# VH-VL binders against q9nrl2r1430to1533: the designs that were tried, part 83

Target 1, 104 residues: q9nrl2r1430to1533
Amino acid sequence: GGVHELSAFEQLVVELVRHDDSWPFLKLVSKIQVPDYYDIIKKPIALNIIREKVNKCEYKLASEFIDDIELMFSNCFEYNPRNTSEAKAGTRLQAFFHIQAQKL
Key: E = the ipSAE of ESMFold2; O = the ipSAE of OpenDDE; V2 = 0.75 times the mean of E and O plus 0.25 times the DockQ between their complexes.

## First folded at step 7 (VH-VL)

Design j10 (framework fv_nezutatug)
Fold by ESMFold2-Fast, scan of step 7:
Structure j10 (fold): chain C 104 residues (1-104), chain A 123 residues (1-123), chain B 107 residues (1-107)
Amino acid sequence: as target 1 above (104 residues)
Amino acid sequence: QVQLQESGPGLVKPSQTLSLTCTVSGYSISSGYYWHWIRQHPGKGLEWIGYIHHSGDTDYNPSLKSLVTISADTSKNQFSLKLSSVTAADTAVYYCARTDYYLGSHRYGMDVWGQGTTVTVSS
Amino acid sequence: DIQMTQSPSSVSASVGDRVTITCKASQSISSYVAWYQQKPGKAPEPLIYDASSLESGVPSRFSGSGSGTDFTLTISSLQPEDFATYYCQQSYSTPYTFGQGTKLEIK
C-alpha cells in the first residue's frame, strides 16, 4: 500500500473510535473482568491495536485492514450473546463500518 | 461491601407513574456492570423488568417496554425505575440487582440484590 | 422469549438427603444459567452462575450442571437452612427469564 491507503485507514479508525458504539472495542478485553474471554477467543484484537498497526505501516493491502476490523466484530459476536449491550453496539458499529469502508 | 437499597412509595394509585430508586453503596455504578430491576407478584415467581448497562444502554422486558424507563445518576450513585400507567397487576415486591463484570459476559448472574420494596397499586 | 420450566414444582426431603432440581429451556442457551435460593420474606440469594460455577461463600454441597437445554441443581447432603424456594434463570437472551420455582419442604 500507498500513502493514500494509510491516510484512509487512519481516518476510518478515528471515525470508529469517535462513534458512540465504540466502547466495547477501544482496548483489549480485561482478563481480570472477563476471565474466560481468552479461552474462547483465540485471536483477540481491539481498535487501539489496529490503530497501532496502521501507524506502523503493517497493513500492506486494504483487505488486511478490513480483515482485522471484521475479526474484531466476529470476536464480539462469538463471545457475547446477540442481545447484550456489547453485541448491539457491535451490530451498529459494524453497519457504520461497512458504509465507511466503501471509501477504501 | 457492595449493598443495594430500594426506595420509593409503598402505595400508588392506578394510572399513575411508579418511581423507584436503587442506592448503591461500596461500589461505583460507573465502574462497568449491568444494573437490573426485577419484581415478584404476591405468591408468584420472579419477573425481570429491565437493565441499564454501564454504557447507559438499556433493555426492557418486551411486555413492559412502552411503560418502563430505567436511568442512572452517577453523581448520586443511584439508578431508577419509572413504570407508567400502573394497574393492580403491578402490585409486587420490587428488587434491584447487579450483574458482576468479574463473572464475565458468559457468566451473567445477579450476584448482589437489594432487600426489596413492596409496592401496592390500589385506589 | 425463552421459557424456563422447573421440575418438580415442590419436593419434600429430610436433612442428609440428596436433592435434585431440574430446569429445561425452550431452546439451546449454552451455559447461561444461574440458580437462586429464596426464603420467605427475603430477596433471592445467588447460588450458581454459568450453569456450574459456585458463587462466593456458597457451601460446596450445592452444585450445578448442564448445557444446552437441560440443567440441574443438586444439594448433596441437605441441611436445615436449605429449605427454601429455588429458581433457575437464563441470561442467554433478553428478556431474562426465570423458572416458576421449586419449593423444597421438610418431610
Scores: ipSAE 0.006, ipTM 0.631, lowest interface PAE 11.1, mean pLDDT 87

Design j11 (framework fv_nezutatug)
Fold by ESMFold2-Fast, scan of step 7:
Structure j11 (fold): chain C 104 residues (1-104), chain A 123 residues (1-123), chain B 107 residues (1-107)
Amino acid sequence: as target 1 above (104 residues)
Amino acid sequence: QVQLQESGPGLVKPSQTLSLTCTVSGYSISSGYYWHWIRQHPGKGLEWIGEIHHSGDTDYNPSLKSLVTISADTSKNQFSLKLSSVTAADTAVYYCARTDYYLGSHRYGMDVWGQGTTVTVSS
Amino acid sequence: DIQMTQSPSSVSASVGDRVTITCKASQSISSYVAWYQQKPGKAPEPLIYDASSLESGVPSRFSGSGSGTDFTLTISSLQPEDFATYYCQQSYSTPYTFGQGTKLEIK
């Protein structure tokens, strides 16, 4: 109970971080570089925050972990128009996530 | 260290399909982020044709979308452009270019370009 | 499509001069601008990416700045090899678009 599941979440986050399309998601969006981001996105999140939550055992259910990952993608598609490199990266990384999440 | 080289016919007849290949050396196509085709009409500026991600996902300039196909052959470390139903307006120098993963993480530009190949569409 | 407009279309300058070229996007593109130098008969050479980051091997006399819609390329002390055509490009959204070019000519 719990230990193997933490390893599964950590392993999945590591796979996402290593993916070529993770670059928009590695850290929170910079307010200096993207000043209107936090006016539009009310629940910001990134892979480094999700990884920290995994390490601190803050996810009690797999659904909570999945919800945070999906929030990250939803934020990406809400802020970034379809033809941006961020939206394209998000689309491919989300598809990769859905395949890997079948193992959870 | 990484080098791109365009190759293909210098002369194409109207209504035919133009086929160009970009050979990548010193670097693997699967390690790059995006690979592009750009052209430049005589005496004019640069026009982006399209891109391919190493996964095979493509995106094309809407002005050319019905006419253009970009594909990659990772075993040969090449990617190619096919432009169908060419006219004299397709006479240009054609370039291939790379967007690297690192540059992609910083809002990407095109950091390596081929030398260009001149294509003339004439009967 | 995002339109990129360069100013001036041409500029005449002397060796040692400070030269500034501007580029305006038709909509906000954050810092997603690259700058290229092209000499006659040659492929474009990348100079700047992400509006202000210098490409490897590019001399420090070149600098870029700007965000949103207004961007500039500056050459602090013009050298003989800098006479060329310069292009800005937005990498924010496809189709990627280039400015019309600025021809830098000897005075």
Scores: ipSAE 0.539, ipTM 0.857, lowest interface PAE 1.8, mean pLDDT 90
Fold by OpenDDE, second read of step 8:
Structure j11 (fold): chain C 104 residues (1-104), chain A 123 residues (1-123), chain B 107 residues (1-107)
Amino acid sequence: as target 1 above (104 residues)
Amino acid sequence: QVQLQESGPGLVKPSQTLSLTCTVSGYSISSGYYWHWIRQHPGKGLEWIGEIHHSGDTDYNPSLKSLVTISADTSKNQFSLKLSSVTAADTAVYYCARTDYYLGSHRYGMDVWGQGTTVTVSS
Amino acid sequence: DIQMTQSPSSVSASVGDRVTITCKASQSISSYVAWYQQKPGKAPEPLIYDASSLESGVPSRFSGSGSGTDFTLTISSLQPEDFATYYCQQSYSTPYTFGQGTKLEIK
């Protein structure tokens, strides 16, 4: 594709992906590695999916974009106990997101 | 190559505070890792004390939580352990260690350890 | 806290033997188990992570298996340098906990 200026959504996704605590969220959870995940989480989502939605201009409102990001964190906290590395990473990344989202 | 080295007094009196420092070389502690303190009483198994993330977030073993403080100094590439009100039960070899993770995956456990430092609690 | 029950506490074996060590978690911890080798006067060294992933530089005679609550470390053909104490550890949630250890001694 051609060179274009990144939207605010695109920039924020890039920042989330680059964050040290993004590793639990980069792609969908593997059903092979976590067999019971999709029995518990009914609306799975990840940063790569959100990035694709941004690229396809599927977010018309900032609230829609924020909802998907919050869903991503909600899924993490629903499945992972709070004392897991995933939940800890999610907590920090969500805090970072909330700060950055104020710029939207 | 990543290396960890424990340092601090090898002898502490009862009721005093044990203070140790872990110096990390070959890698920045600010690069998205968890940093741990583990101890091993003479002839016994391993006990996890606590961890710290470079952001400052800490987590401690509940059995020691009220007595433990872990801190990090990114400018010195160090993290430290303080254990207050020590007793003979705190005599042990103390290790610092690292947990790693990678993009899209995690590497659980402690993949790099210091050589350990012996701390004896005695009057 | 999650308990890791390791067995046996000690085992005597000869060079060339197949050795298996077991750890049972008090609850399901998926594959979040690490194994360590410790020699006298030395720090533990990682062998396996994520239950079955071999640490870099570790000989292929070491292997790990298991998921949920039951985990095993296997040495397919024991070498002289393998006599040591081995520990399992759950990395699922804090506080992280270790098995009691298995001392592997020469027969």
Scores: ipSAE 0.038, ipTM 0.728, lowest interface PAE 3.9, mean pLDDT 91

Design j12 (framework fv_nezutatug)
Fold by ESMFold2-Fast, scan of step 7:
Structure j12 (fold): chain C 104 residues (1-104), chain A 123 residues (1-123), chain B 107 residues (1-107)
Amino acid sequence: as target 1 above (104 residues)
Amino acid sequence: QVQLQESGPGLVKPSQTLSLTCTVSGYSISSGYYWHWIRQHPGKGLEWIGWIHHSGDTDYNPSLKSLVTISADTSKNQFSLKLSSVTAADTAVYYCARTDYYLGSHRYGMDVWGQGTTVTVSS
Amino acid sequence: DIQMTQSPSSVSASVGDRVTITCKASQSISSYVAWYQQKPGKAPEPLIYDASSLESGVPSRFSGSGSGTDFTLTISSLQPEDFATYYCQQSYSTPYTFGQGTKLEIK
């Protein structure tokens, strides 16, 4: 815990944001653009929300941080059929995350 | 109370497909995070087979290769395991289990298990 | 795959003893460890999740600790009903993997 873990979380979020496949995850899905999203997804989350939680020191354990990232991917696969651009981006970014998260 | 109950044939012949169903009561499959199949060979430890989310997303133990399929039927509040081309090595007790999600809890723990169903693969 | 190795494979103890079981992951898994108790002929029952959080209804004599690669389950004062096989399990990445089990036997 403490400052070292929060620095590692921030670095990992930055790496995720910079990844080419981050585009579906950068910010919360628009209810106006995707009106049925919030009927299906009950715990919405995105990288901007996770980054804000890291910056406010809201993650006390690495597992809490990992849980939020995994929730983000789970939401993607729940809403988007597997043949969509979103689901394909999510699959690649999740694999990247699993490799990078080994550093935590 | 949330309860999980396995059902299916107790005896399967080699090369056939093993089909098991887990019936969930007191809780909606759509509200859970992952629904798992686990097995235990006689006198041995636990082996994770795979999980399913009600969206149809699945993940399987690579050691079982393309032989395993898990599916969910939200209208019946059930999820099922199919294991094709079974051999004597697939003789085991099969369990289903839930990973639930609560804010501030670790959703990856398997907090509810079925009682297990014994499957023997024999000619 | 992440390998989970338990130590010891079996332990003999008396009622009232402090018992510790260790679990080592082949790579760092943060706190993504659960512990289960299994009695003969029964399904595994969850004891601990997230390395150190006690499951509802589990007696306070059970505790978990650890992070990264090394994890411990402790029973502070062994009771007769605690003689069982114990398993650790990682949920950091798929496939989820279990330790080989530790059989706790009466001495």
Scores: ipSAE 0.000, ipTM 0.553, lowest interface PAE 17.0, mean pLDDT 85

Design j13 (framework fv_nezutatug)
Fold by OpenDDE, second read of step 8:
Structure j13 (fold): chain C 104 residues (1-104), chain A 123 residues (1-123), chain B 107 residues (1-107)
Amino acid sequence: as target 1 above (104 residues)
Amino acid sequence: QVQLQESGPGLVKPSQTLSLTCTVSGYSISSGYYWHWIRQHPGKGLEWIGSIHHEGDTDYNPSLKSLVTISADTSKNQFSLKLSSVTAADTAVYYCARTDYYLGSHRYGMDVWGQGTTVTVSS
Amino acid sequence: DIQMTQSPSSVSASVGDRVTITCKASQSISSYVAWYQQKPGKAPEPLIYDASSLESGVPSRFSGSGSGTDFTLTISSLQPEDFATYYCQQSYSTPYTFGQGTKLEIK
């Protein structure tokens, strides 16, 4: 196929995915592995979903994209206590995101 | 260069409160990630006491008998430890330490330590 | 709490020897393990982060490996300055916990 220039959203998602702390966020939480997750989190989201939305041009505004990313982190912090690796990873990734989002 | 330095009384009586301060130089505590207190009883291993996040949240070791309080003073670039109702079991070398975060990486640990300060609990 | 079982508690070795220290976590902690070196009367100094990442300034003879529950610190060729006590630490969750320590002594 042809070479395509990535949009700012696409690039940022790529950077988030490639980040070492992305592992809690790459895909939706497994209901089998975490049975109570969806009893607590009502708007689940993950980087693969956000990536798909970007690819489908579903984000018309940067704020919409940012809201989904923030939702992803919010879910993480809602479910995971601060003393967990998931929450710690989320904190670092979110900090990274906030820096990169300034470029949008 | 980032440096941490513990300070406080080296002798505390039983049932009193142990108070220590960690002074950070060459780096803003507001820019850090976690700031830790660790202790080491004479001839023993390392025990994590608690931490304070750069945003102010604290986390303490639930196994400690003494009540732990950690606080930070960004204006002085310091963070502090208070252990109430100390006993002889709290005699140790106390270290403050830092965990920083690296963008793009989850490589972290206690990468900078103070030299430690000895605290003896004795009547 | 996550327990870090470190072994051996002590080891005698000679300069030039290959030394291996092991830590076993009571549960899977991914790669969230750090290793420290402590000399008498001194504070611990970091050697390895995230199980296998060498801390800046640490000699390349030090290496870390492992994931999940089993972790290893290796000194490929022991130097005189390496005789010390070593500790593993899990950073997976609080309370942070350390191994019991390994005292590396000269044979």
Scores: ipSAE 0.013, ipTM 0.665, lowest interface PAE 9.5, mean pLDDT 91
Fold by ESMFold2-Fast, scan of step 7:
Structure j13 (fold): chain C 104 residues (1-104), chain A 123 residues (1-123), chain B 107 residues (1-107)
Amino acid sequence: as target 1 above (104 residues)
Amino acid sequence: QVQLQESGPGLVKPSQTLSLTCTVSGYSISSGYYWHWIRQHPGKGLEWIGSIHHEGDTDYNPSLKSLVTISADTSKNQFSLKLSSVTAADTAVYYCARTDYYLGSHRYGMDVWGQGTTVTVSS
Amino acid sequence: DIQMTQSPSSVSASVGDRVTITCKASQSISSYVAWYQQKPGKAPEPLIYDASSLESGVPSRFSGSGSGTDFTLTISSLQPEDFATYYCQQSYSTPYTFGQGTKLEIK
């Protein structure tokens, strides 16, 4: 038990972080390691930023939370070609998210 | 301690299906990130055949043109390779291997390998 | 597909030598490179992952470096047990591909 202790957004972020395909999404991409990332991606976001927004009660609507998660995946697919490890991880994690988001 | 062991026939006739199984001990298949099949032709280098993610998604080498199927049986802690319509060119040592899960890293190497099993395709 | 090209294809060296093996990717692959050692009749043994991280139990004389397209494996003081074939592998994109191998032979 204890699921009522967490908000729905908190539960979902925790489940995403725990997923083994979360590794590309845990923190913002390093400009030093990937210099062209911020030339291509104009609205960077990551799970640690989304988690902090949840904790600060910055999401007023479920749609705002969903939009930030979808932006994260959209950025992944925009930067990373289809057959890359990042794109494959993003595809599976996004599918997992869509199943979990049915609860929102 | 994790160990992988390949098993299957040492001799397969041309046009038949090659079936190999990798038995995992000391570790759950569901806890690994990816499980791989690699082969090595006599006197040659390594060729990646394909992989299965612990949730069941598969990736195959396009050069094998849908002749390959990889599957996992979590209840037996095994994953398997089927290679259909084999020819003498499929004669090789076949290895299974693991990619471990490591949260927060770009680690995608193969850290544990089986000993390899020799497969000869001949009539 | 991403091609991995190793140089040299063969090298002869003496115990105590510093040996460098190079691997070049046909396109940028960040740090998604692993290195393996294979002795005759044996399975490959992992040495390096993520271009520069040493696998557990591997002697500190082995080191890896590089990013993008150019990668190197260095053995700082060659030991008798190090004579083997070495392979690089990329895991940036499927199909995963290996270099052709570098055979390290005793002089």
Scores: ipSAE 0.564, ipTM 0.869, lowest interface PAE 1.9, mean pLDDT 90

Design j14 (framework fv_nezutatug)
Fold by ESMFold2-Fast, scan of step 7:
Structure j14 (fold): chain C 104 residues (1-104), chain A 123 residues (1-123), chain B 107 residues (1-107)
Amino acid sequence: as target 1 above (104 residues)
Amino acid sequence: QVQLQESGPGLVKPSQTLSLTCTVSGYSISSGYYWHWIRQHPGKGLEWIGSIHHDSDTDYNPSLKSLVTISADTSKNQFSLKLSSVTAADTAVYYCARTDYYLGSHRYGMDVWGQGTTVTVSS
Amino acid sequence: DIQMTQSPSSVSASVGDRVTITCKASQSISSYVAWYQQKPGKAPEPLIYDASSLESGVPSRFSGSGSGTDFTLTISSLQPEDFATYYCQQSYSTPYTFGQGTKLEIK
């Protein structure tokens, strides 16, 4: 798909980063603040990593981009119980993502 | 400067609905992350009642057994608490408060509070 | 629900003293702790967020520390305006819960 898809991916990542509920997802989880995170989550990812992959043209298909975003949310819900601030933010941001992803 | 001001009746009769409003000035309610209601019974500590997110998603303290409703009116820059079927146990000072969000960080604390409004439930 | 237990319930101190208040969570809550100061007849004033970060305008004599289950608020050199009740609060999960409060009184 090429240039049109890459422009769409960048626009979507920017909208996700600007969303109020992006705070759990902006950067990788700190091992100092959350010591057991990397014992539980085997494929960590965050919006800064996804944005870098978009900028380096590493996503050839929309499905690859969507898979990385969904992995990010899946990690959130696997680690964090439903009533946590992270899980609530993740739920709202994921819903926003699903609406925006219809443009892809 | 952001200011929050609670308003509502100081006296409510048992079995009625308590209605309180928090008016926000110097800041748009839609720009805040969460808006909270907290109460404090006479001589006791603080109890979180519930919160509303800027997208209108609500969280309530389960101990209130679904007696609480929080709503927001962005056109008036206000958010409100309704507590139904009140009893003498609902006598308290009621506070509204904000949790703000900073891009690239989070603030989990409640950084701005109203002055509080005293509610007495009595016949 | 996450229970927040403060120790002590009250403490008597003199101006210039170092005062330490402890807060214990019933389960691990990372650094999701805030501290508030409340004077009689007034609303709580925020002091600390994220366990150790000072709120804007709060004097540097206040500090917070801890992670997981054990958290501490320290006043390095007590001033007359510091006599108040102090509350910890967790925002890790709903319902958000407060400690029972620590009353700091003049000796």
Scores: ipSAE 0.276, ipTM 0.805, lowest interface PAE 4.0, mean pLDDT 89

Design j15 (framework fv_nezutatug; at its last look DockQ between E and O 0.22; V2 from the best seeds 0.00; counts 0 for: pae E 7.2 > 2, placed apart)
Fold by ESMFold2, look of step 9:
Structure j15 (fold): chain C 104 residues (1-104), chain A 123 residues (1-123), chain B 107 residues (1-107)
Amino acid sequence: as target 1 above (104 residues)
Amino acid sequence: QVQLQESGPGLVKPSQTLSLTCTVSGYSISSGYYWHWIRQHPGKGLEWIGSIHRSGDTDYNPSLKSLVTISADTSKNQFSLKLSSVTAADTAVYYCARTDYYLGSHRYGMDVWGQGTTVTVSS
Amino acid sequence: DIQMTQSPSSVSASVGDRVTITCKASQSISSYVAWYQQKPGKAPEPLIYDASSLESGVPSRFSGSGSGTDFTLTISSLQPEDFATYYCQQSYSTPYTFGQGTKLEIK
């Protein structure tokens, strides 16, 4: 979309980064720390990458931005069992994202 | 260099609350992800009691859920176990332990254990 | 809850023997198994995580393997200090559960 949408995307990403539950999502998962991650997750993405894409105007449609954010959560739930703190953080941050997206 | 040490009373009367503390040295508990309590009954295997994540989330063995509280005090670099309404069946060696990794915690076991403390529940 | 069934319960072996301990999960848990050694009167010590990765400082005579439901700990050439009780643990989901233990004794 337009410049107004890109500013809204940046605001949403900043709010996600500031959230206490953002810790699993700030940067791409380290292959050294988590060797099997990239065997399981084929389309990795993180908040720093999404924010850079917003800054470079790489999202043409709002749906593309939302798809990357939802992919980020989907990766979390696919890799991490539901009872882990990683998955619980993902659930809470996803709920926060849905609320913030409605307001902007 | 990381060391965990359990402390608390070795003898507790039935129906009272068992209260144990794990003191962590050489490492900040705010840097680790999962802090566990495990117990071992005499002559038997190990039973996971529960854990606390540095986010404050707790997870408890369903068999003990309403009786267990695990909490952390980052100012003292400690985490604690309270087990209410104890019976003789709670007599065991109690261990604290950690799992310390950013993501993929399910790949890892408990990499550091305390020495264990014996708790006897007896009138 | 995921049950971990460990066998045998006890092994008598001589120094230099190859010893194999098995652990079976009640459902698939991928590779998410840890192994511990516990000497009498001491806390468990970590040996292996993620089915086959050795913890720091663990001698190379220890190895782990398996995926899905069937897991194995092997000691290739038994040393006097290896007489202990061994436990498997699934790390896949809570409640975390342990095998009942395998006591390894001198023959």
Scores: ipSAE 0.028, ipTM 0.718, lowest interface PAE 7.2, mean pLDDT 89
Fold by ESMFold2-Fast, scan of step 7:
Structure j15 (fold): chain C 104 residues (1-104), chain A 123 residues (1-123), chain B 107 residues (1-107)
Amino acid sequence: as target 1 above (104 residues)
Amino acid sequence: QVQLQESGPGLVKPSQTLSLTCTVSGYSISSGYYWHWIRQHPGKGLEWIGSIHRSGDTDYNPSLKSLVTISADTSKNQFSLKLSSVTAADTAVYYCARTDYYLGSHRYGMDVWGQGTTVTVSS
Amino acid sequence: DIQMTQSPSSVSASVGDRVTITCKASQSISSYVAWYQQKPGKAPEPLIYDASSLESGVPSRFSGSGSGTDFTLTISSLQPEDFATYYCQQSYSTPYTFGQGTKLEIK
C-alpha cells in the first residue's frame, strides 16, 4: 500500500497495542500455559506479528491488514467462551478496532 | 498511595435497597482496569458480587440474579453498589477492590482492597 | 460456574516450617489464579497474581505455582505474622470464584 495507508496501519496498530484490552493479543498464546490452544486454532496470529508485517510493508491492501486483525479476533472467540476475561477484552477491542478502521 | 474506602448504612431493613459507595484516593478510577465488589458472610469465605470495567461495562454474579447494579462516577472518583430486595442472607462485610491496568500484563488479581464495611440486614 | 477447591481446610504448623496449600479448579483456567491472605477482622491482602507472580512488598518466602487446574501456594519458612486464612481466586471466567479458604494455625 501507499505511504498514507502504511502510516495509518502503523498508527492503528499502536493504538490497539496501547488499548487496555490488548493484553490477550500482544503475543502468540503460549503452548506451555494453554496446551490445547494449537489443537483448536490453526492460524495463530497476534499484534506483534501484525506490527512486524506493517513495518516490513507486507500489507499491499487495507483489506489484507483488516483480515489479519479480524483473524486475531476470530481466533479469540473460537477458543474462548463468552464469559472469559479474554473474550470480554476481545469484544471491546474489536469494537474499538471497527470504529478506528472506518478511517482506513 | 492508592486507597479505597467503602461507605454506606450499617443497618438495612429487609426488602430495602442496600447502597454502598467506594471512594478512591491517590488514583483515578478512569485509569483502573476493573473495579470490584466482594462480600464475606459472617464466618464464611469470599463471594464476588460484580465488577465494572473502565469502559462502564459491568459483570454480575448470576447467583444474585437481577438484584445487583454497579456504577461509576468518574467526576467524584467513586463507584457504587446497589443491591435490591435485601434479606438477612445479605448480612456481610462488603469490600471494594481494584484490578490495575498494565500494558502487556494480564494481571488478574485484586491488588488494592478497601477496609470493608459491615452491613446488617434486620428489622 | 468454576469451583475452586482448597486443601487442606486447616493446617497447624510451627514457625520455620514449610507450608503448602493447594487449589483445584473444576476446569482449566490457564494461569488466572490469585492468592490472598486474610487476618481476623481485616481485609484480604494480595500475595500472588497470574498463579506465580509475587505482589509488590510481599516477602520472598511466599511463592505460587501451577497452571490449568492445579495450583499451589508455598510458604518456605513460616513466620509468626503468616498465621492467617489463605484464599485462592480464579478470574478466568465470570462469575469470579474463590476457594473456601485454608486456616493456617499455630501448632
Scores: ipSAE 0.418, ipTM 0.821, lowest interface PAE 2.4, mean pLDDT 90
Fold by OpenDDE, second read of step 8:
Structure j15 (fold): chain C 104 residues (1-104), chain A 123 residues (1-123), chain B 107 residues (1-107)
Amino acid sequence: as target 1 above (104 residues)
Amino acid sequence: QVQLQESGPGLVKPSQTLSLTCTVSGYSISSGYYWHWIRQHPGKGLEWIGSIHRSGDTDYNPSLKSLVTISADTSKNQFSLKLSSVTAADTAVYYCARTDYYLGSHRYGMDVWGQGTTVTVSS
Amino acid sequence: DIQMTQSPSSVSASVGDRVTITCKASQSISSYVAWYQQKPGKAPEPLIYDASSLESGVPSRFSGSGSGTDFTLTISSLQPEDFATYYCQQSYSTPYTFGQGTKLEIK
């Protein structure tokens, strides 16, 4: 992607991280704390990983960046029932993301 | 110091709507994470009624027979509870409470409570 | 809904005693448990959050432990002001639910 696109991705990640509902997504789930997580989730991802990919210019298309963000949310909803604190936070953060992503 | 205070009618007739307000002082409700309503029937335990997130998202206890509505007014630094079609089963002490968020961490517990207000449903 | 089964329902103890209250969740709830103290005619006051974190201003004689389904509140040396009713609460998923309470009475 171009410089402007990279900047847009970077800014969006910053906004996601700063969001109050980002706490389930800041880093990968601990296998020690959640022993069965990686038996269920086969493509784990988190905001720190996505931020690193942005910084390394690994996203050539906006769709690739969006796919990773959506994967992050889908993982959350796959593992956590919708009425859990993590899923509720994820729902709100995803809604925020969808609004912000329209600017990409 | 953060303080919560419940207010509203202490007596409500059956089938009417129970309306309560929680006034928050010393802290902006926009800075909180969740704002809760909890009740306690005389001599019984605690029952969660519902919550409102700072974004406006609400969650309600599906076990309640009455229709629950929780709303927030940031301009007044208040949030409110409405229970429609109340019965004697809704007689209780009603509490409002807070769950807070701190940068880099969150509190799932209810760290600040109001003093509670007694509501009696009687004809 | 997640049930929080609290035990015992009541306990008699003396000043200086070690007191343990248990709460069992009907399913795994990680560490999303809080403990509260309630005195007659008063609102509940927070003691522990996230299963083992002491709330600000709470005496160090109070402690919480556990993860998954089994949780414990411990008072290492009971003080006169500790006689009250205690409640556990899960914050893992809605509806949030409380244990039925433990009344701690003076022996």
Scores: ipSAE 0.807, ipTM 0.919, lowest interface PAE 0.5, mean pLDDT 94
ESMFold2 (binder alone), look of step 9: mean pLDDT 90; pTM 0.936
OpenDDE, look of step 9: ipSAE 0.787; ipTM 0.915

